# Designs tried in a protein design chat: VH-VL binders against Uncharacterized protein At4g14100. Part 31

Target 1, 181 residues: Uncharacterized protein At4g14100, of Arabidopsis thaliana (Mouse-ear cress) (q67yc9)
Amino acid sequence: DEPVPTPWPHQFHALMFMNYSGDLSMIDLWYDWTNGRNFNIIQEQLGGITYDLEWNNGTSFFYTLDESKSCRSGQLEVGILRPNWLDGAKYLGQQNVSGFLCNVWEKVDFIWYYEDVETKRPVQWIFYTGREAHIMTYEVGAVLEDEKWQAPVYCFNKEKKSLSTKGALSEFKGYKEKAAL
Short names: E, the ipSAE of ESMFold2; O, the ipSAE of OpenDDE; V2, 0.75 times the mean of E and O plus 0.25 times the DockQ between their complexes.

## First folded at step 17 (VH-VL; framework fv_barzolvolimab)

Design v4 (from t4 with heavy chain S108D, light chain T53K; at its last look DockQ between E and O 0.37; V2 from the best seeds 0.00; counts 0 for: chain humanness VH .573 < .576)
Fold by OpenDDE, look of step 17:
Structure v4 (fold): chain C 181 residues (1-181), chain A 125 residues (1-125), chain B 107 residues (1-107)
Amino acid sequence: as target 1 above (181 residues)
Amino acid sequence: QVQLVQSGAEVKKPGASVKLSCKASGYTFTEYYINWVRQAPGKGLEWIARINPSGGHTYYNEKFKGRATLTADKSTSTAYMQLSSLRSEDTAVYFCARDLKYGRWFSDSGYFDYWGQGTTVTVSS
Amino acid sequence: DIVMTQSPSSLSASVGDRVTITCQASQSVYSYVAWYQQKPGKAPKALIYGASKLQSGVPDRFTGSGSGTDFTLTISSLQPEDFADYFCQQRSNWPYTFGGGTKVEIK
């Protein structure tokens, strides 16, 4: 029988190194299915920090905490990735990646997923967009403090510029829908 | 209202250099890539390069490596493209275009939702 | 480089007609195709992204379909303002590449 992808833990923390055609970033990923939330804190190389906050009810925030106080928000049709989002993915065999022997699955039009054969930890994610994520740390059960899951006040303040705009994240709907299938 | 406003037409001799500007407004400049695309008279579109205004990272079409240089000024929300060693074949309308950079790996990066009005560059002896 | 073969290069149509433009990629580009409209002396305007996603503000008479190598832009009922050039674009591989364009002219 072919191996099946390991469902995500309901809660984990991962630090990822992201390479997008040489455009590098570090992503601090907090996945919390239990509380229906996901958080990507993205440090761009020699750039700023962007916060990508997702709720399972479909609400998403994309904001910065710098002087620009930028925020975009939207209601998506789907929530965060479910733990078993890789179900149905096509098994492609084993490959050695970054010194790890990995099982490789393809979720069509979305991702090639590399999982260490021995530990069942994610090793690498190659998105069809060309983004390549290297999983640097993987902490099962780790949870970010509740207080840090709050979008800033200006995400909800209609008086400021660069405020969140409903529907501004609509471009993410398609990918999330694909991942949820 | 998102706008990209480009600099005016340029006429250059072969071997010269040109520097075009693209001023962005109506959105947070650092949250999107800026791409440059050109269109020769009566021809299709050709992608030149991309810059991330946040950190300054650039990525070039191999065809233009060594000749094209992208820069961005966050303080003025302006992107620049310098093209050197100009030749007649470089005669074209040059566009800057916004690319959806969302930071999230699930983004639809790589299509251009807003474009500048274009800058005509004519290279002739 | 991925070649985007667009067809036809030109077509004549009347207001109200159904217009179909195709784009074939030299290799699979999955669903990462965008379509643009360009009028004379103007910059391209985004119509479709992700092969089938309608850009905000674009009339729903424009539809994109396809995956892999074969893609289609359809205008269900051509309007006077739709006479223009149209281009497909792939963003699956570097460098990004465009189709050769289709001129939609009035019959």
Scores: ipSAE 0.850, ipTM 0.923, lowest interface PAE 0.5, mean pLDDT 93
Fold by ESMFold2, look of step 17:
Structure v4 (fold): chain C 181 residues (1-181), chain A 125 residues (1-125), chain B 107 residues (1-107)
Amino acid sequence: as target 1 above (181 residues)
Amino acid sequence: QVQLVQSGAEVKKPGASVKLSCKASGYTFTEYYINWVRQAPGKGLEWIARINPSGGHTYYNEKFKGRATLTADKSTSTAYMQLSSLRSEDTAVYFCARDLKYGRWFSDSGYFDYWGQGTTVTVSS
Amino acid sequence: DIVMTQSPSSLSASVGDRVTITCQASQSVYSYVAWYQQKPGKAPKALIYGASKLQSGVPDRFTGSGSGTDFTLTISSLQPEDFADYFCQQRSNWPYTFGGGTKVEIK
């Protein structure tokens, strides 16, 4: 009788509007379980872009493509979220959120997850940090081109920061330019 | 490697303003929030406000809203706090401190990992 | 504001002693508590985050525990460098708030 959260499609793109107590951002989420990769591209309101690139082998990059050419990298013990990562989540009942009637689940120390009762699409996520992500678009089956998944060379070798970053998402100029396309 | 260097001590009269600086180095300035925290002599810590240096978004402890103003200059990697209408009770050491904005799936570090050395502000009549 | 009530306000102990410091939150803060050490004239240094996770480079004689409203920092065998002030911090709700502090002094 208790509803079961819909497993994530193996590949999708979602555009998310994030609100953290008025600190706003837009996020392009590219999830690609088939190729073992996950990308959150975070455009902050009137600010810069942070690229969060995660691989199923545990490789993790947080980088910029601006003049700072920064990269924070690491090797994690766990890969990307699996499609059924919500298995075992605690059901909290139904709640109307943003005009959608949702089933709500909790994963302690991670997320409150809101899924539309009728369409079974995600409506919002509230991360444990208080960040509210509103799902603005949800395109099942969308795939980002392989070339766009390449971390910059300075994620691997700091002395190469003077080299070109062409081939990464260097043409992306924020949501204003993307919206104009 | 990571360093937050704060401006020098200030002595002020009641009713004046003070502007403190916090220069960051050894990391990407816009990847972290900058928080301001104060400690009155012999007292505990009090959080004042936070700025996101990327776009300049600020969030203030209501106790200081209207008196504290946070800004950041990305070109110099420097955060600033101005505190106006100073009172003797504002006498304290003022710290800047950073915390990470984004870990995997928007997790955070859960603590302030690097602090400036502190700036002493003395307000006396 | 969430009030963090820290106890004791001070204590005296000898090298080798086991020391326990508590914080109680006025409402649930889940596990979103950090502990800091502060030596005279210095900025605080993080010891524990997420209530129980040890910060890199911090000796394992420091342990944190608790969830909800009650939190504990324990030093299993006090060392000379551990004589300092200790503060808890909640990060669950705005504004972030700190406990009143505990001064650990040599007996």
Scores: ipSAE 0.780, ipTM 0.862, lowest interface PAE 1.0, mean pLDDT 89
ESMFold2 (binder alone), look of step 17: mean pLDDT 90; pTM 0.927

Design v5 (from t4 with heavy chain F106Y; at its last look DockQ between E and O 0.61; V2 from the best seeds 0.75)
Fold by OpenDDE, look of step 17:
Structure v5 (fold): chain C 181 residues (1-181), chain A 125 residues (1-125), chain B 107 residues (1-107)
Amino acid sequence: as target 1 above (181 residues)
Amino acid sequence: QVQLVQSGAEVKKPGASVKLSCKASGYTFTEYYINWVRQAPGKGLEWIARINPSGGHTYYNEKFKGRATLTADKSTSTAYMQLSSLRSEDTAVYFCARDLKYGRWYSSSGYFDYWGQGTTVTVSS
Amino acid sequence: DIVMTQSPSSLSASVGDRVTITCQASQSVYSYVAWYQQKPGKAPKALIYGASTLQSGVPDRFTGSGSGTDFTLTISSLQPEDFADYFCQQRSNWPYTFGGGTKVEIK
């Protein structure tokens, strides 16, 4: 029998290095299925920090904490990735990646997923978008403090010109659903 | 009210350089890529390069590597493209365009949702 | 480079007509295709991304479909303001490339 992808832990913390055609970033990922929330804290190389706060009810916040106090929010079609979101992915065999022997799965139009054969930890994610994520740390059971899951107050201030809801999440429309299939 | 306003028309001799500007407004400048695309008279669209205004990272079409240089000024929300060693074939309307940039890993770029009005560059002897 | 072959290069149609424009990629670009409308002397206007998702503010008479290599832009009922040039674009691989364009002219 072919191996199947390991479902995500209901709660984990990961640091990942993202390479998008040389545009590099570090992502601090907090996945919390138990509480229905996901958090990506993105540090761009020599750039700013963007906070991507996602709730399982489909609500997302994309904001900065700098002087601009930028915030975009909206409702997505689906919630956060379910732990078994890789179910049904096509097994492609084993491959050595970054010194790890990995099982490789493909989810069509979305991702090539590399998982260490021995530890069952994710090693690398190659997205059909061209983004390549290298999993640097993987801490099962880790949870971010509840207080840090709160979008800033200006995300709820309609008077702030930097806030946008309508059309603000257009870049996500139609893509997240592919991951949920 | 997202807007990209480009600099005025340019007339150059072969071998010269041109520097175009693209001033962005109505959104947070650093949250989106700026792409440059040109269109020769009666021809299609050709992608030139992309810049991330946040950190300054650039990515170029190989065709333009060495001749095109993208920069961005966050303080003025303005992107620039310099094209050197101009030749007659560079005669075109040059557009800047906002690219949907987002750090979520499954997001994609390369969709230009807002464009500048274009800048005509004419190269003639 | 990925070649986007767009057809037809031009077509004549009347108001109310159903118009179909196709774009074929030289290799699979998955669903990463965008469509733009361009009027004379103007910049392109975004219509569709992700092969089938309408840009905000775009009338629903515009429909995008397709995946892999074959993509279609359909205008269900052509309106006077729809006479323009249309371009497909792939954003799957570097460099981004566009179709040759389709001029929709009034019959």
Scores: ipSAE 0.781, ipTM 0.908, lowest interface PAE 0.6, mean pLDDT 92
Fold by ESMFold2, look of step 17:
Structure v5 (fold): chain C 181 residues (1-181), chain A 125 residues (1-125), chain B 107 residues (1-107)
Amino acid sequence: as target 1 above (181 residues)
Amino acid sequence: QVQLVQSGAEVKKPGASVKLSCKASGYTFTEYYINWVRQAPGKGLEWIARINPSGGHTYYNEKFKGRATLTADKSTSTAYMQLSSLRSEDTAVYFCARDLKYGRWYSSSGYFDYWGQGTTVTVSS
Amino acid sequence: DIVMTQSPSSLSASVGDRVTITCQASQSVYSYVAWYQQKPGKAPKALIYGASTLQSGVPDRFTGSGSGTDFTLTISSLQPEDFADYFCQQRSNWPYTFGGGTKVEIK
């Protein structure tokens, strides 16, 4: 009779406040399972913006839109998180988080996941990397227009040894496989 | 080609300060943290601190807090570490090293994939 | 601080030998352990991350295993270029800490 984690809606937008030992950021998360895509727009405190654009076929882009015109591209072995990615997570009981009573689950080597008992909305995610995300807004059914899902042209113009489109993120393979399971 | 090129050797007296540099090339400077690690002669490795070059946020090993100061200059892709109130036990090779800030779901690599060549600092009374 | 206790501190081996180096963490570090190789007068070089994932360009004779508190680095058939110091590192908790090192020498 354990509570079951709520599957992610197929499309949503969340604004998150992220804290990594005082290294702060605000993140717009656009999740779009229907179109096989996931977008994290990461504004670092007093810093730049990193765009993390991911596709369910494993294509991954990390880019900036500033004068550096940087893009790190790769082909990963796993796609985006599926809506039921919390299947098999370990239930840890209930805890109060910032005045919300939450059910708590753990997915080992990835996340502690806090869900409001009353509303079934995510409240907090604590990643095993030490990052703590506070969910500030949660808009079920929100869709980012197709035009905004386009990686910039400089993600595609370079196919050199130093700018490989394959293997760019290979050093994260083991972690990401565990996190995606 | 990724490179981290560090400043030359330093000889200092106790109580002095030293400022070390680490110039990055071959990658986008703001995509990686820069860490500083030292190795005393015949000893292991000791992590000192980390800087996020994007906004300048720093995090220090408590052992060095108050003595170490990390800065970064985005225009020259150069990270700096100043260590003040030097003691004989600060004699070591000082390395800079990078680790990736973001993979998918804000993951980090968690390891230092490229290191500078090291800078020897000798503190002699 | 998480203490990483590395064993042995030194060993002598011949080319072709199987070598095993261990690290024990003072508390769980999950799978967030890396292994480095360091030759005299040089910076460390990454071998393994995430306890068991081989860094690109590192030969298959290097393997890592473990989770929680107990970790091993194994060199299945020692080569002349493998005589070096080896260090483990945890990244699970601040500050990052390293094992004391293992010197692998020619017998």
Scores: ipSAE 0.810, ipTM 0.879, lowest interface PAE 0.9, mean pLDDT 89
ESMFold2 (binder alone), look of step 17: mean pLDDT 90; pTM 0.928

## First folded at step 18 (VH-VL; framework fv_barzolvolimab)

Design w1 (from v2 with heavy chain F106Y; at its last look DockQ between E and O 0.58; V2 from the best seeds 0.71)
Fold by OpenDDE, look of step 18:
Structure w1 (fold): chain C 181 residues (1-181), chain A 125 residues (1-125), chain B 107 residues (1-107)
Amino acid sequence: as target 1 above (181 residues)
Amino acid sequence: QVQLVQSGAEVKKPGASVKLSCKASGYTFTEYYINWVRQAPGKGLEWIARINPSGGHTYYNEKFKGRATLTADKSTSTAYMQLSSLRSEDTAVYFCARDLKYGRWYGSPGAFDIWGQGTTVTVSS
Amino acid sequence: DIVMTQSPSSLSASVGDRVTITCQASQSVYSYVAWYQQKPGKAPKALIYGASTLQSGVPDRFTGSGSGTDFTLTISSLQPEDFADYFCQQRSNWPYTFGGGTKVEIK
C-alpha cells in the first residue's frame, strides 16, 4: 500500500520560512482544530507584520497592529483546514529534500506536500501559486493562549473593509472537491 | 474610491531615462503588490516587473533587468518605475496595477484588479 | 516564457450572441489564468481569476473555464457594453504573460 499523509495534529505550532520568488517571509502558524481556529502571523522581510486570523465558522480577520490599524474581515464559505485535508492526495514517491527523505503527495491545483518519512513531520510545502514554505519548527500539541486569539477592536468597527475571498481555500479546485461543506 | 493614479505623459529621446509614478489611495498600500505593465500602440500587454511595497522586494521580467527599477514610498503610498536607456520600442502606455498579496500561506490565483489610468511614454529622435 | 496563444484575434458578433474566446498555454499553467477586458483608451479590467472565478462586480454572463493548457472565456449573451478587447493572462510562471488579445466587434 502507498503511504498516506499524516493527518495534522489537532493542535500544533510551526514556524515557516516562505519564499515566493525571492519575496521572503516568516510565518508563525498556530493551528487549533480543537477550538476551531487558525492563526498566521506573517513577518515580511524588512517589512511589517500582518495577522491572518481564521475561524472554522468562516470568519476571518486580516489586520495589522501598527499605527495604521488596518483590518479586513469577512465571512468565507469554508473554515480552516481539517486535520485530514490531504486525504486522497496523489502519492508521487520519495524525494530527498533539504537532507530529509520525504514522501511526496500532490493535491491537484493546490500543493505538493513533503513529509519526512521517518518522523512524519512536514518538511516543505510547494503551492501551485509558486510559494515555497519550509517548515522550520513543528511543535505538536502547542497551544496559543486564548487571549492572543482576539482580533483588535477596530476590526469590529462599522466601517470595516470587507475581506476578499482571494486566497481562500474555496478558490482551490483541489480543495473544493474534498473539503466541501 | 480605490484607485491608482499615474503621472502624466512623457516624451523622451533615445538613450534617456523616464521615471513614472503611481499613487495608490483607498486601500492599505502594503497589502498589495504593484505591477507594471506596458502596451505598445495597437499591441498586447507586456508585464515588466513587480514590487512589494512593504519591504521593497522586486521581481523583474528578464527582458527589462538592468533597465527597469521599481521603488515604492510607503509614506506617500506611491510606486515608481524608472526605465533607462530608452529606445523607440519602449514607446507605449505604461500601467501600474495592484495584485493582492494575501498573507495566507497558500496564496491566491488572483488578478490585477485595480489599474492606473496609464502613462503614455513616447520615445523619438 | 510561457506563450499564451489567444484566438480568435478578432470576431464580429451581435447583441445577444454567445461569444467564446480561447487561450492555449505552451505548458500547463494549472488554473492560474486571469481574463481582462479593455476598452479603447482605458486600462484593462479584471473579469476572471483562477480560470473560473468571477471578479467582484462582473456580470455573471462572463464565465471562465479550463485547466492546464486550454482556457475559455464565454459571454453567454453579448451586451452593448461588451464590445471591447479581451486578454488572457497566465499567472503560474514568471514572467507573467498575456495572450495576444481578441477584439470583439459589433456585426
Scores: ipSAE 0.700, ipTM 0.892, lowest interface PAE 0.7, mean pLDDT 92
Fold by ESMFold2, look of step 18:
Structure w1 (fold): chain C 181 residues (1-181), chain A 125 residues (1-125), chain B 107 residues (1-107)
Amino acid sequence: as target 1 above (181 residues)
Amino acid sequence: QVQLVQSGAEVKKPGASVKLSCKASGYTFTEYYINWVRQAPGKGLEWIARINPSGGHTYYNEKFKGRATLTADKSTSTAYMQLSSLRSEDTAVYFCARDLKYGRWYGSPGAFDIWGQGTTVTVSS
Amino acid sequence: DIVMTQSPSSLSASVGDRVTITCQASQSVYSYVAWYQQKPGKAPKALIYGASTLQSGVPDRFTGSGSGTDFTLTISSLQPEDFADYFCQQRSNWPYTFGGGTKVEIK
């Protein structure tokens, strides 16, 4: 019997160190299946912060809070990752990663997923884009206050109608289709 | 409205340097990478390098490392590429092009969706 | 470097014809292939990304397919405005590389 990947908790917070060929960032991931939302807060090395706010109804916001006050919004055909999105992933065996013995799975066109054999916690994610995430903290049950899930008002500005809802939808289509049941 | 507008044509002698500019407008400059691509006469496309305007991180095609230098000025939304020690083989049209940094789960790579009009660099004696 | 081998280098077709262009990567690039159209004296224009997703504003007569190493761009019914050069690009690994191009001539 192959090991089965642990479903994601319905709510958690993870702090990740992300490396994309030397382009470094720290990411706060707030996952909240209970309220149908997830939030990636991306701090680039010596750079700005990008807020990626996603809703299970397909509403998607990418925004800044700096002087640029930008927002890219769209309506996508698929929601956020389900807790059991790894069901059916291809098992690749065990590897030692950063001193952790991990089970490794692949979800095609998305991720190589490294889970600690003993604790069942994620250790490393390697996205098929080449971005490598090291999971620095993993707080099961952590909840971000509701008020912090509000997209800024300029995401709803009439003059800033979503820059082609079609384009934003097309951008995410292939990615999310592989993660849904 | 979303545009990348490049500087005008350059004629240079071998051994000189050229600095090309690429001014972005109609979008948030730091939300996209800026790539530089060239096309020699009758040849295909060759990727040179990429800059992340947010923090200034650069990644160079090894073929151009040491000769190409990318910079970006956030205050003017302008990316620059300097190419030094020019040779006749550097005669080409040079394009800047953007690609989106992040989509959901940090994005699958899209296309270079907006290109500048190109800058012709001619290197001749 | 990942080599993108594009075929054919040139083709001639009539309005209404089905046109097929192929691109083969020297190793897997997953679905990270884009297709571009370039008219003489102009910058490339994005058609397809992620191997099969149409760029906004691109007519649905353009279809991309493939994954891994073998990719295809198809124009289901060639139009007069489709006379151009076409390039594939892989975006999976550094450096990003382009195919050699396909010149589509309308007869």
Scores: ipSAE 0.816, ipTM 0.886, lowest interface PAE 0.9, mean pLDDT 89
ESMFold2 (binder alone), look of step 18: mean pLDDT 92; pTM 0.945

Design w2 (from v2 with heavy chain S108N; at its last fold request DockQ between E and O 0.52; V2 from the best seeds 0.76)
Fold by ESMFold2, fold request of step 22:
Structure w2 (fold): chain C 181 residues (1-181), chain A 125 residues (1-125), chain B 107 residues (1-107)
Amino acid sequence: as target 1 above (181 residues)
Amino acid sequence: QVQLVQSGAEVKKPGASVKLSCKASGYTFTEYYINWVRQAPGKGLEWIARINPSGGHTYYNEKFKGRATLTADKSTSTAYMQLSSLRSEDTAVYFCARDLKYGRWFGNPGAFDIWGQGTTVTVSS
Amino acid sequence: DIVMTQSPSSLSASVGDRVTITCQASQSVYSYVAWYQQKPGKAPKALIYGASTLQSGVPDRFTGSGSGTDFTLTISSLQPEDFADYFCQQRSNWPYTFGGGTKVEIK
């Protein structure tokens, strides 16, 4: 009776416009379940680009390619989001968003998820940290070429500040484990 | 290694302004927000505002909006807070503190993990 | 503003004791609570974030728990270096707010 959230395609690209209380960014999301990898490329409107590269074996990199050549690396206990990670989400009904009639679900401590009723594409993601992303484009089957998934060499320096990466990512264990089940 | 070093103590009269500095070293300045927090003598902690040093975007506690101004200089890795129209109630130790901008899927990136040593501002007639 | 109410405001304990500090939010902050330790004349030091995740370099005698509105920091076996003030903080909504603090005194 209740709508069921659509599992993610195994490969897609999305362009997101993110608003964090007026701090604006554009994000290229490359999701690739087939190869066990996920890439959020975060371009701040007035700043630089942060690359968030995640692997299903738990390897995690947050890096820049500018003159700072920064990278924080970590090994996490959980991998990337499974295609069915929305299983068990709490349905909240329908809302109109940006000209779409959307079904809305909630995964507590993570996200409010808005999906177009007609096309079943994602429309809006509101994260519990206060970030609001509008999905500008959604390209099912798009694949980022393999060489772009390579973290830069300075991500493999042993003196990286792994504390910040490990701690930041561990708060999702419960939900990712539930979504995986 | 990673540190935030703050400017020295200030003594001001009511109605004056003060500008505090917070110099970051040992990490990539633009990967973290800089927050300002104050603590009046014998009192708890009060969050004032946060700046994204990448582009200078700020978010202010409404209590301080109009009096506090945050800026950041990427070339010197230094954040600043100016507090105007000082009152005796503004007597406090002022801390800068960083928090990580991004965690996986924009989740909780952690606590304020590095703090400056604090700058004492005394406002008296 | 979300009010974070800490209890107790102070306590005295002996080395080896189990100490429990609570923090109650005036509305749900989900799991977005951090705990800090502050020694006299020093800046706060992060202990826990996400209600229960231990900050790196912090001894495992510190544990955090809770979600929603009720949160607890526990020190399982108090050490002499644990004499300090302790503060909770929510980061779920603007403005970020701290609890009023708990002074832990070693007997």
Scores: ipSAE 0.839, ipTM 0.889, lowest interface PAE 0.8, mean pLDDT 89
Fold by OpenDDE, look of step 18:
Structure w2 (fold): chain C 181 residues (1-181), chain A 125 residues (1-125), chain B 107 residues (1-107)
Amino acid sequence: as target 1 above (181 residues)
Amino acid sequence: QVQLVQSGAEVKKPGASVKLSCKASGYTFTEYYINWVRQAPGKGLEWIARINPSGGHTYYNEKFKGRATLTADKSTSTAYMQLSSLRSEDTAVYFCARDLKYGRWFGNPGAFDIWGQGTTVTVSS
Amino acid sequence: DIVMTQSPSSLSASVGDRVTITCQASQSVYSYVAWYQQKPGKAPKALIYGASTLQSGVPDRFTGSGSGTDFTLTISSLQPEDFADYFCQQRSNWPYTFGGGTKVEIK
């Protein structure tokens, strides 16, 4: 039998190094399926910090906390990735990646997923967009304080912008995005 | 209200350099990439390069590497493109255009949704 | 570079007509295709992104479809303001590349 991807823990914390054609960033990822929320805190190289806050009810926020106080919010018909989102992914075999022997799966139109054969930890994510994420830390069970999951007040009284889900999981296709009121 | 406003038309001699500007307003400048695209008379569109105004990272079409230089000034929300060693073939309308950096799970951020009005650059002896 | 072969280069149509423009990529670009409208003396205007997602403010008579290598822009009922040039763009690989364009003229 072919190996199957390890379902995500219901809660975990990961630091990722992201490379997008040389545009580098560090991503502080908090996944919290239990409470239906996902948080990407994106530090751009020599740039600012962008907060990508996602709720399983479809609400999403992209905002900054600097002087610009920018915020884009939208309502999607889909939530965050479920723990077993890789189910049905195509197994591509084993590859040695960054010094780790990995099982490799392809989720069509979304991602090549590299998982350490021995520890079952994610090692690398290559998105179809060309973004390459290197998983630097992986802490199962880690939870961010509830207070940290609050979008700033200006996210609720500014112009709303749509958020794109294209290039994500195929199951998200066909869902319409709308600006939150 | 969201717009990109470009500098005026330029007339240059072969071998000269030109520096175009693109001023953003109505949105947070650092939230989007700025791309440069040109269109020769009666021709199609050609992508030149992209800059991330947040940190200043640039990515160039190989065709323009060494001749095109992108910069951005966050304090004025203005992007710049310098093109050196100008040739007659560089005669075109040059556009700046923004595109989104992020989508959910780093999906497709979308199209170039806002464009400058274009700057005509004419290179002739 | 990925070549986007757009067809036809031009077409004549009447108001109310169904118009179809195609773009074929030299290799798979997944769903990373955008469509633009350009009127004379103006900058391109985004119509579609992600192959099939309508840009905000764009009438729903515009429809994008396709994945992989074959993409289509459809105008279900051509309006007077739709006579313009149209371009596809792939955003899958660097450098981004555009189709050659399609001029939609009044018959």
Scores: ipSAE 0.856, ipTM 0.926, lowest interface PAE 0.5, mean pLDDT 93
ESMFold2, look of step 18: ipSAE 0.828; ipTM 0.890
ESMFold2 (binder alone), look of step 18: mean pLDDT 92; pTM 0.945
ESMFold2, look of step 19: ipSAE 0.814; ipTM 0.887
ESMFold2 (binder alone), look of step 19: mean pLDDT 92; pTM 0.946
OpenDDE, look of step 19: ipSAE 0.707; ipTM 0.889
ESMFold2, look of step 20: ipSAE 0.782; ipTM 0.871
ESMFold2 (binder alone), look of step 20: mean pLDDT 93; pTM 0.946
OpenDDE, look of step 20: ipSAE 0.829; ipTM 0.916
ESMFold2, look of step 21: ipSAE 0.796; ipTM 0.879
ESMFold2 (binder alone), look of step 21: mean pLDDT 93; pTM 0.946
OpenDDE, look of step 21: ipSAE 0.839; ipTM 0.917
ESMFold2, fold request of step 22: ipSAE 0.817, 0.812; ipTM 0.887, 0.885
ESMFold2 (binder alone), fold request of step 22: mean pLDDT 92, 92, 92; pTM 0.941, 0.940, 0.946
OpenDDE, fold request of step 22: ipSAE 0.737, 0.808, 0.849; ipTM 0.898, 0.909, 0.930

